# VHH binders against c4kar8: the designs that were tried, part 81

Target 1, 263 residues: c4kar8
Amino acid sequence: MAELSTPSPASPAPLDGGRGDELEKFTLRGARQILQLLQDLITHRGLITAHTGGGHSFMTAVLKVDEERGRVVLDPSPDPQANRRALAAPRLTCVTQLDGIRIQFPLVGLGEGQDKGRPALFAPLPAEMLRLQRREFYRLQVPLAHELSCLLKAEDLARKPVEVSARVIDIGAGGVAVVVPTGAAEFVIGGTLPACRLALPDGEPIELDLEVRNLNRQTQRNGTEQLRVGLRFAALPRAADTRIQRYIFKTERALNAKARGGL
Short names: E, the ipSAE of ESMFold2; O, the ipSAE of OpenDDE; V2, 0.75 times the mean of E and O plus 0.25 times the DockQ between their complexes.

## First folded at step 3 (VHH)

Design d40 (framework vhh_7yz9_2; at its last look DockQ between E and O 0.01; V2 from the best seeds 0.00; counts 0 for: pae O 7.3 > 2, unsure alone 59.9 < 65, placed apart)
Fold by ESMFold2, look of step 5:
Structure d40 (fold): chain B 263 residues (1-263), chain A 124 residues (1-124)
Amino acid sequence: as target 1 above (263 residues)
Amino acid sequence: QWQLVESGGGLVQAGGSLRLSCTASGRTFSSYDMGWYRQTAGNEREWVAFIYSGGSTTYADSVKGRFTISRDNAKNTVYLQMNSLKPEDTAVYYCAAGYDYYSEYSLPEEYDSWGQGTPVTVSS
C-alpha cells in the first residue's frame, strides 16, 4: 500500500471566509509531485467527480498524462450534454479519494480531442492540487453488497409528505451522500428532513434528523444521470455516532484486508 | 450571488498594453480561484489565464510571456496585464470565479456567472 509522507493534519479549519488560508497546508505545488499524484490516480483507476457548476457533475478518470505538452487526458462522458457543460464551464473542480485521502484540483482550458483514435478531453496540468489529509474529509465508499439505505421523510412538489428509500453511496463522520430517483421528492439546500432512518447492517435503523447540504445531478460513467443528495447529520446522539463510526471502521478494515489479499 | 465587474478594455495599437480589472462584490474572494477568458465572434469562449487561491498562475500558450494575471485580495480584484498586444488578441474578455469544494458538506458556492465582458480591440 502507498505510504503517506504528509505531516500530521492541523486542528480543524473554519469553513467560510478563512478556507483559502487553512487549505495552504494541504496544497501541493511541485510539478514532479503533481505528475506523481496524477499517475497514482491513473494506476489506482481512481473514479473522479468533475463538477461543472450549476449543480452538475460527471464521473470521469484520468486516462494519462502528456508530459511533453503538459496536459492531462480525461475520459469523456457518454452523455453529450455532460461533455458540453464541461467544455463551457470556467473550470472543472475534480474531486476524488486516494488511499483514504481526499484529492481535489481544478482543470482549466478544457478541450476536446482524440487519444489513439478515441474521443478524449484534455486540459493543462493543474499548478496546484489539494491533498486533504484530515479525518473530516474522509468518506467511506459504501460497498454495494452492504445495501446501505436511508429512509428520507421529505415532501413532494405539492408539499405533501413522502417517504423515499435512498441508497447510501458514501458515509463519513458528519453525514451521508445518497442517490434518489429523479422527481421522488423536493429537496431544498439548507432544509431539514426530520426523523429519517439510516439502515446499518448490524442492528435496527437509526432515527436521525438530516440537513440537505448539497444537490448534484451527477452523470455516471455509463451516461445515466442520478440525483446525489449530500446530507449532514443533525443532533446526532452519541450512541448513533458510535454505531456509525463502528460501521466505518469495520468496513475500512474489511476493504483493506481484501486489498492486501489481492496483492 | 457574486457580482463580477470587468473594466479596462478599449482600443489600443499593436504592441501596446492594457490592464484589465475584475472586481468581485459580496464575499471576499481570497479563497477562490479566478480566471480570465476571451471570446471572438462566432467562436467558443477560450481560457486565457488562471490564478489559484494560493497564488499560483497558469497561462494559455498564446499569451505566455505577454500577459500576467495577479490578484489583490484586499480589494477583491483580479488583474490581467496585457503587454505586446497583437491584433489576434482582439476579443471580449470575461472574468470568472471557480467553486471551492474543499469539504463535501460545505454548501457549494454558486459562481456560474460571467460579467458583461470588457471589449479589447487591437489595431495594426
Scores: ipSAE 0.443, ipTM 0.796, lowest interface PAE 2.7, mean pLDDT 82
Fold by OpenDDE, look of step 5:
Structure d40 (fold): chain B 263 residues (1-263), chain A 124 residues (1-124)
Amino acid sequence: as target 1 above (263 residues)
Amino acid sequence: QWQLVESGGGLVQAGGSLRLSCTASGRTFSSYDMGWYRQTAGNEREWVAFIYSGGSTTYADSVKGRFTISRDNAKNTVYLQMNSLKPEDTAVYYCAAGYDYYSEYSLPEEYDSWGQGTPVTVSS
């Protein structure tokens, strides 16, 4: 009887630094802000996943902030091997949540010692802390039945203008995610697609400029490859914004009603 | 933007109790911090209470010990239980949704959505 080892809940992976510019607005660098956030973690007894690299992590907590010495005190792992890895790591990536908001911060210069006679890990205060606001990333998953589409004006590999009809997967106040066939057009992150047309169910398509923010290749179950394109509204008329917001609201309400058994 | 709908306001005698409700539209209610403000005619909106998405609460000194803010994420609703009401508590009460960045409470300008308000009148 092979004991099915219940897969240990996958420790939240650190956010890849590649989104540097977008994350800047969520990055705290002020000493007071950092201290306050660390104190909040202490107050709320927030468990922290500390990543040491190589796919290894351990659970810890901030025990104390020593402002006078400019250091943070962490709870060591009960696993001596984890502590050794932590001490050997050039950087500890700490990930946690506070009030539903993801927090990530690096610690460098980790050392071991004692705090009040108990083993502890010590590190200088982080230079920065990432605090992600969920609202900035919220997207409504578009029901398949709504069949939202966006006509993208892009360029092909030969830099010839092409129009691509893309299905909208999700929509938010700040943009849309769409799927296109692989090879339908060339997209460059940071590039602008001018005079695109977003089709909403409530009327005529909305003309708008879109900025490419991310690209993700996805393989479907049937083996077909699709490109997911994250697009930001670069220039959105007020009337268009109102329509988009109305659509989102109406759709969310309908989905919630259905979830409650009302439809 | 969320639609917030306040309810539960009305006339109550001094020393009485009232429970306000604010229901938010949408599916991401659990991610939002919620606050109650009140406004009297000719005055600025005054912060009353705040509840983080994680459930931690903060209160203005004027209502501390008398008011309790709570939330039910399953119902997308935030509540304000008001006990030991005083005539000074007479105001239009507004629900707000947003995020606290670095403070124990959100500034009005930081909120994404506001309700239309529910009037509370406390008679002497």
Scores: ipSAE 0.019, ipTM 0.240, lowest interface PAE 7.3, mean pLDDT 85
Fold by ESMFold2-Fast, scan of step 3:
Structure d40 (fold): chain B 263 residues (1-263), chain A 124 residues (1-124)
Amino acid sequence: as target 1 above (263 residues)
Amino acid sequence: QWQLVESGGGLVQAGGSLRLSCTASGRTFSSYDMGWYRQTAGNEREWVAFIYSGGSTTYADSVKGRFTISRDNAKNTVYLQMNSLKPEDTAVYYCAAGYDYYSEYSLPEEYDSWGQGTPVTVSS
């Protein structure tokens, strides 16, 4: 029963470049399980980030499951451009979270129409969904009340050093996703941001190097657009890794307790 | 850099069959979901068939029971077997690829990865 430990201070590699068989244990294929999970998303009014490719996404939700016709009904974006990108995309990659567990699935065959006289997007039911119920795949959605921020050491359009305070929207063992103010800095995928400072609620800011892994222009439910930047921990000191994991664990427990009590 | 190349299109009579192939070069093929799409003159592209990295398949109602999507990961190729072809199946057919796992902490794959298309004409 020996388990190989992830090296420290190096960050664990995310499960994004592995074989499809590595995700097999987290793949749901049963029609009953898929229907139940989609219904749970409706019951909890879970927000879904739908990635349309080209660095674009929009916020949506499952409005209903039409089991008889084998399709899902989604809330369209108030931004017509976001809906046009979605309809033109070969697939949507839908990402959401229930009870701290990341759920991901593709939707293909997206169309638009009406449901009960209101605009809606329609897609066939997915035949596979991922439920990533493991600590190393866990990504904490950071509560707005925590006002968690990361001071990024970046460059502007003229390649001048700038410091940008970015709001942390999620955090996991491998990195953080942040919202960057429009026009504040230039980011290059694969570029390293040295000596950034992650401000956790307890103690001094953590100084760390971040690698830019993802850039996404996300259309919010109010129709506004924001830049979301995915940042991987490049070289994470053991003390920093411990503090980040402790924050994730404590916040997860508090959110789980609140969700159970809130009913 | 990744490229998708379609082949197998052509002219066929109603009731006939064709097999389309889409071969990918570069990155590990088994990590990608693959789909077939078609476009007729004056219309938007419509989805036809989809195969997940895990092997599950799904089909548009218009082709269900007549078309079969399959893959050969060793050959980096996805296939569309088209049986009982109808004049309404006349279109340019495209394959497209998307990565099976997306993470904000990881290098994203481009979901708009399309082949150049292969024409299929079904005569009555």
Scores: ipSAE 0.700, ipTM 0.873, lowest interface PAE 1.1, mean pLDDT 85
OpenDDE, second read of step 4: ipSAE 0.015; ipTM 0.284
ESMFold2 (binder alone), look of step 5: mean pLDDT 75; pTM 0.759

Design d41 (framework vhh_7yz9_2)
Fold by ESMFold2-Fast, scan of step 3:
Structure d41 (fold): chain B 263 residues (1-263), chain A 125 residues (1-125)
Amino acid sequence: as target 1 above (263 residues)
Amino acid sequence: QWQLVESGGGLVQAGGSLRLSCTASGRTFSSYDMGWYRQTAGNEREWVAFIYSGGSTTYADSVKGRFTISRDNAKNTVYLQMNSLKPEDTAVYYCAADEYLYSDESGLSEWFDPWGQGTPVTVSS
């Protein structure tokens, strides 16, 4: 399944250096830096996706950093199954975004208890955090009002071709994440979905090939589950890449203006 | 510059044994926590066993007492010894390097994809 990497005119340039070198540049291990970043997450009320292993996650938030006891306090899921999966997991992977920067960190030794009489999850402070400060790692959270969809060409359980309209929840230079209706299609990590159609607000749908990179059942803040599928752009035509980047920049600018009170 | 290659799967009778191997390249293997996961068609990927960089291990309840995870840092390899196999263990088995730290939620970044290709295991009754 190995293919030689050829630079695509429509794709971002390959990262220079090895992957380990790039990860080290973005890894925070200083106690002061970790505490400051966790405090920034609290201040900005950032929603966190906590991956519990396999294909499961739930939405949470950091409620408090207890420096005296050396731990973080997390908001538990309203779904008891999600909390049980989290407590049974060897690690939680917490993924969030702050000011457009992806932040990712592990929590090990998760426990449950109470914070001032209310149910809470807690874990020791993480020993490291990733702060991915590069344009290539940026993901736009798609506003619900945009109603972005991608028509996927996939297969059902019987391997019959099926077309499913999936809601686009985030988008970046390398691909999209979508929510698919329950039972609508089956996905295989590494599988290719040919001739899918991405509907942006401007112009005709963009036809593109997508590779399945990730599958996850996420428990939402209201306790319901969604199947989320991560999809990589296999090869982007130059015109499609330009339209996607324009959409991302325009939407980010509009969201920043709204936050500043400029509409 | 990071690749995981699984091997050792195959067809086996119920009650039999298989040993899966996962060899890593491109990084300092000994620094990473390693895990085994499995997936059947139409189902979510399920965690099976985990081994920390320090050598401690943990197992899913469905495999405790039957499966053993181990590592050989000199060979950059993690193993899953599967004993007393059941038809319910039929799945594609995946190796993952530090899934929690380097997992890409959306799968968009090749630089953060810690997964191997998978190796199929079929247990007949």
Scores: ipSAE 0.011, ipTM 0.342, lowest interface PAE 8.7, mean pLDDT 78

Design d42 (framework vhh_7yz9_2)
Fold by ESMFold2-Fast, scan of step 3:
Structure d42 (fold): chain B 263 residues (1-263), chain A 125 residues (1-125)
Amino acid sequence: as target 1 above (263 residues)
Amino acid sequence: QWQLVESGGGLVQAGGSLRLSCTASGRTFSSYDMGWYRQTAGNEREWVAFIYSGGSTTYADSVKGRFTISRDNAKNTVYLQMNSLKPEDTAVYYCARDYSYEEFLDYLGSEFDYWGQGTPVTVSS
């Protein structure tokens, strides 16, 4: 049934929590470990991308952990449609990052109600969480002040060549996620965008071939929607890899210094 | 690629038991989290029970202590053992799995590709 719901990949793309033995060493199953990790997300004001399926997600946060009732309390979206999608979803896949470590967990049985007179979403505590301490899973959240952009060579809705300047929102060893204006270009999952130009602050743009890996319409904390495109580095020359890693390291170091400086 | 086939529903008296089965056609069943959901006429589907690939289980408060979810990875099957059934448990029961990231990129399916076709359960008083 083509018009019921078309699943689209989420962005940032969730990792498959069921990927067998390789992820076992990163899987938390202890109730106290899970509670502590959720509390750490609260303490560090961790923003969570909650993927609801069908290429939709919304920004949320853990507001509290209710140990007596065995549930988490989440910040609802100001967009009622995003909340309706979440409540109708068989599962939320929650993705966040803490101190450079990717954290991913499912929530099932999402409900709505009130917490101390305010609208809230709640779900049973997850029985398993992934805490992925590997460099290939790390994504630097790009500071807005850096104005990092990638010039994409894509096609419009009429299949005519178009160049789109997209804002880079995160970057890792394997690729970037970008925000594009809705309708500015058409993207095909698995398609290659040749000779795109990634602008880093420290020199000439890097020319790269990018593979489209995921598409997601994400509802932000202010209720607005943005199209996010996940792009994999199809062929990364050593010099380009070195420059990207240097940018990531330098920016991470500067952000850590700023946090320690109380700014 | 994946097919989910539910079975084991039917008519049962209040206080009785039923065992639902959901058999998957496909590879990597052991890598997927699986859930059971139910729907009554005019209402949204609601979550009932969930089993992680690693074997951990969670249950809706309405069924906790009465229902048990389990899996047999050798048979590509997930089960829902329903005890102490109540008239309020009357619904169509659906089995669902989550997409892997890799599988999802290769398939532009409908929402029902997550789901089986359902098996009806009627509990009479």
Scores: ipSAE 0.098, ipTM 0.563, lowest interface PAE 6.6, mean pLDDT 80

Design d43 (framework vhh_7yz9_2; at its last look DockQ between E and O 0.03; V2 from the best seeds 0.00; counts 0 for: pae O 11.8 > 2, unsure alone 57.1 < 65, placed apart)
Fold by ESMFold2, look of step 5:
Structure d43 (fold): chain B 263 residues (1-263), chain A 125 residues (1-125)
Amino acid sequence: as target 1 above (263 residues)
Amino acid sequence: QWQLVESGGGLVQAGGSLRLSCTASGRTFSSYDMGWYRQTAGNEREWVAFIYSGGSTTYADSVKGRFTISRDNAKNTVYLQMNSLKPEDTAVYYCAAGEYTEEYLEWLGTDYDYWGQGTPVTVSS
């Protein structure tokens, strides 16, 4: 066979074994599929978390796709620091959810400009997008009206016990994401928080152990910054798992019924 | 400890070619997205080429058809083959790695971005 220097941009490259092979089934590489998915995000007004690295992210949205120039147009943050981090980063990793499906894609070559006289961020269209259609990756966005909270039993910088009441912003089969107050406890990625309490609307709080998986200072669309803590369920009793799944299912059904006008 | 080391820069006449290399040490790079960037004095770094961990590639308009990014996972190396060089391509070239963590799938780890030290390229008229 002939010596090849690189695969062409139109050809999918074989992924290495392990992590890459597991993601291949979720990877979109077709230009038409990518354009349609980006257009769907525009149509459904999908809110996107854009990660700039170093534990920072900001909220954005795809404003339009310029197919003729091969570019995507993003909404900039009101926080100038978030925009500066995005422009300095080697890539912007975008994460969102569309109809319960997690969508993830990097953008490179980000630049500033204007769209219809308003500030905007521009980047070439991505060549790959992940569309993670699998129940294990589903995260319910918790409605504000539910007021879900999780009592975290953590430690301060002096290793003394401290309790932090954190709002739950999303929940899935494997864990929760919470927002914690400024100056709250010391969190370490990989650390365990024993005997935390998750408050669901339908009964007594669930006692569970949580593992810190990520820490991210996230800039909201209004420019407000919050600390997002990703927490994995270390071990769930069967009864706790059942209650969490029931909450997710009931809430999904209620949200879907409201989206269809109560049908 | 992980390091990115660029090499292959130098002085070349317009119309010539160079191949830049970026070798990762300390960790295997097969799970990483890799990119090439360039910077002239007093200006922002500009993106040149990007290769996904899955192997897809994308290029800035100014280099399409002239530059090719590729990777050799066995050598932990990313290449930038630069052909038909122009004086406008004169810059310090940097490679960068973006770790593709399961945080975006499962709440794993911190997503770290890493930069090399740069290799100068001068294209004379």
Scores: ipSAE 0.393, ipTM 0.770, lowest interface PAE 3.2, mean pLDDT 81
Fold by ESMFold2-Fast, scan of step 3:
Structure d43 (fold): chain B 263 residues (1-263), chain A 125 residues (1-125)
Amino acid sequence: as target 1 above (263 residues)
Amino acid sequence: QWQLVESGGGLVQAGGSLRLSCTASGRTFSSYDMGWYRQTAGNEREWVAFIYSGGSTTYADSVKGRFTISRDNAKNTVYLQMNSLKPEDTAVYYCAAGEYTEEYLEWLGTDYDYWGQGTPVTVSS
């Protein structure tokens, strides 16, 4: 990476540019910082969801950072179609977590080859990475043992009402991400699912309205595919917010205690 | 409704220079990552250069030191300055845009992969 070029002198910032200003605070641009963060992902065996566009992603990992050639080496998918989508994409959007902090970065110029005799994907080192150090961006990875579910009220392919029990894979202050069986329902980004029921431990399900924010077909490391749906809480009542925050806090505490030799 | 329009291509002699422009219409430009790609007949599209929304740049090995990507957010335009052109740079050049937006559960919010129609560049020996 060469020196950061300054942008041409700007006119006054647009009033609607609030998202850009927020992202700037979390953007890493230093070559040393980027290399260290990628190495930390290797050390901690961090799993990466690589979004390839068109509502597709696959699970990968950083295998190695090649400083001499200025590139990162990624674990290819066992699904050849997922690899073909990745190679054809204008950019790969990589999302992961390290110590509860969300890390996100694009990769461009993806190619394929070999690393120590095994298939690998290669890309130039990213020049910018996001490291989101804010509580409101925190999402708890829901332990499988909790069997957390959300009953979704949606429509099937024939536009008939259907109820789908979806597994909650992560939860934060503003929403949940769920896994939905393929073909169980149709979802439209921006659509509202009314009167859904979030089942938390300790108490009756929470009734709430959910807005569909994203849809993604993710290829897992074993080659199977999951439909993942991101859902925003619409008009969350304070009592429901308190229960969700209590669950997140209790689970986070328990996971931290377990990591330090607790249950 | 959002459109990318490339311009600036043409015929040039080896060793010459061209400046390509890609202008976006219909939406704010500053939040988009922008890239330049090229394609020769019978071959898949090849990445050339990329500029992040934050201003950082990355280049394919084949063009490093010769091409410079830049942006002017006030004009909704990304540029590719091509110097020391070689016959193997002959291709149709495309610009592409991808947005990295904040949605509470997903920074990918909307994955806008827009492509222009392309501008031909021919480099004679």
Scores: ipSAE 0.543, ipTM 0.793, lowest interface PAE 1.8, mean pLDDT 82
Fold by OpenDDE, second read of step 4:
Structure d43 (fold): chain B 263 residues (1-263), chain A 125 residues (1-125)
Amino acid sequence: as target 1 above (263 residues)
Amino acid sequence: QWQLVESGGGLVQAGGSLRLSCTASGRTFSSYDMGWYRQTAGNEREWVAFIYSGGSTTYADSVKGRFTISRDNAKNTVYLQMNSLKPEDTAVYYCAAGEYTEEYLEWLGTDYDYWGQGTPVTVSS
């Protein structure tokens, strides 16, 4: 009786189809981040295309996130055959879009049941979610010599308020990207950071609300691991907008002049 | 087109020294931050050293005190002086460059804009 060694469950194929290194920066693995993104999908009633393999897919939606049980509830297909395929598939690949951003995530261990007396599909929370965000506005890379900073009002892992001084690495009309030390604070995509302070060279810091749009762990050029945070201006006063635009134009002009050998 | 070309790799005995060079073909070299990386077969690229456009330097702990990164803006060249070489330093060494540009970055970019093709370094025990 040859003990059929149950093949070790093949590690779920990376979402990136082998482009792992390039897409890693767009991959969310934090539990809180994943939960927030799923909640956002619920809030916006985002339609999801669920791929079951073999060229088959069906439309679904996230109906609920059960944090206590660590599971997501999906709307079943009206097609029983699609549901059967989904349940038989080793992995469900879910694709959707939220606010123009493509989102992709795998679900494994799909089951069927009832939620509040309605048929539903259940799966454990995804271990990772791919969020492909494009910049909406031109971003000026901030010269290091300018030493732009943003004081972020955030929370730590214990939800204690913390202030983090972050270096601004790029700036545009729509927002900024900053870098913070790893572990300095906990950020959630879609979360608002109120009453932050953006320091420009031309005067007093600008007080503004920032929305977290992107999070990427990366090794900086100098070898230091940091968290890159993409932030959107949630509500920018007109005067602040004018100052930011002025800074951008002035800096661009200076950089161009330098590139032409004028400085 | 902006290109990086590494040179100076080769075979050296343990305890020996080697100097790598990386020359940029483009203009405005002085506005670029430069880095050295190394890679062994089957492994990820490992950061080795970094030099800002302003001249400040940082080093990986594994090479600190042995390696020195420097730049000559007049020659569009960054150097890696490697002293007290060890067999563990055997790798392909890559030069990387990043610039502050006025270009629209559609995607959240990588830290470096350009990479060289690499130069092999072999340290024999």
Scores: ipSAE 0.019, ipTM 0.335, lowest interface PAE 6.3, mean pLDDT 83
ESMFold2 (binder alone), look of step 5: mean pLDDT 75; pTM 0.760
OpenDDE, look of step 5: ipSAE 0.006; ipTM 0.220

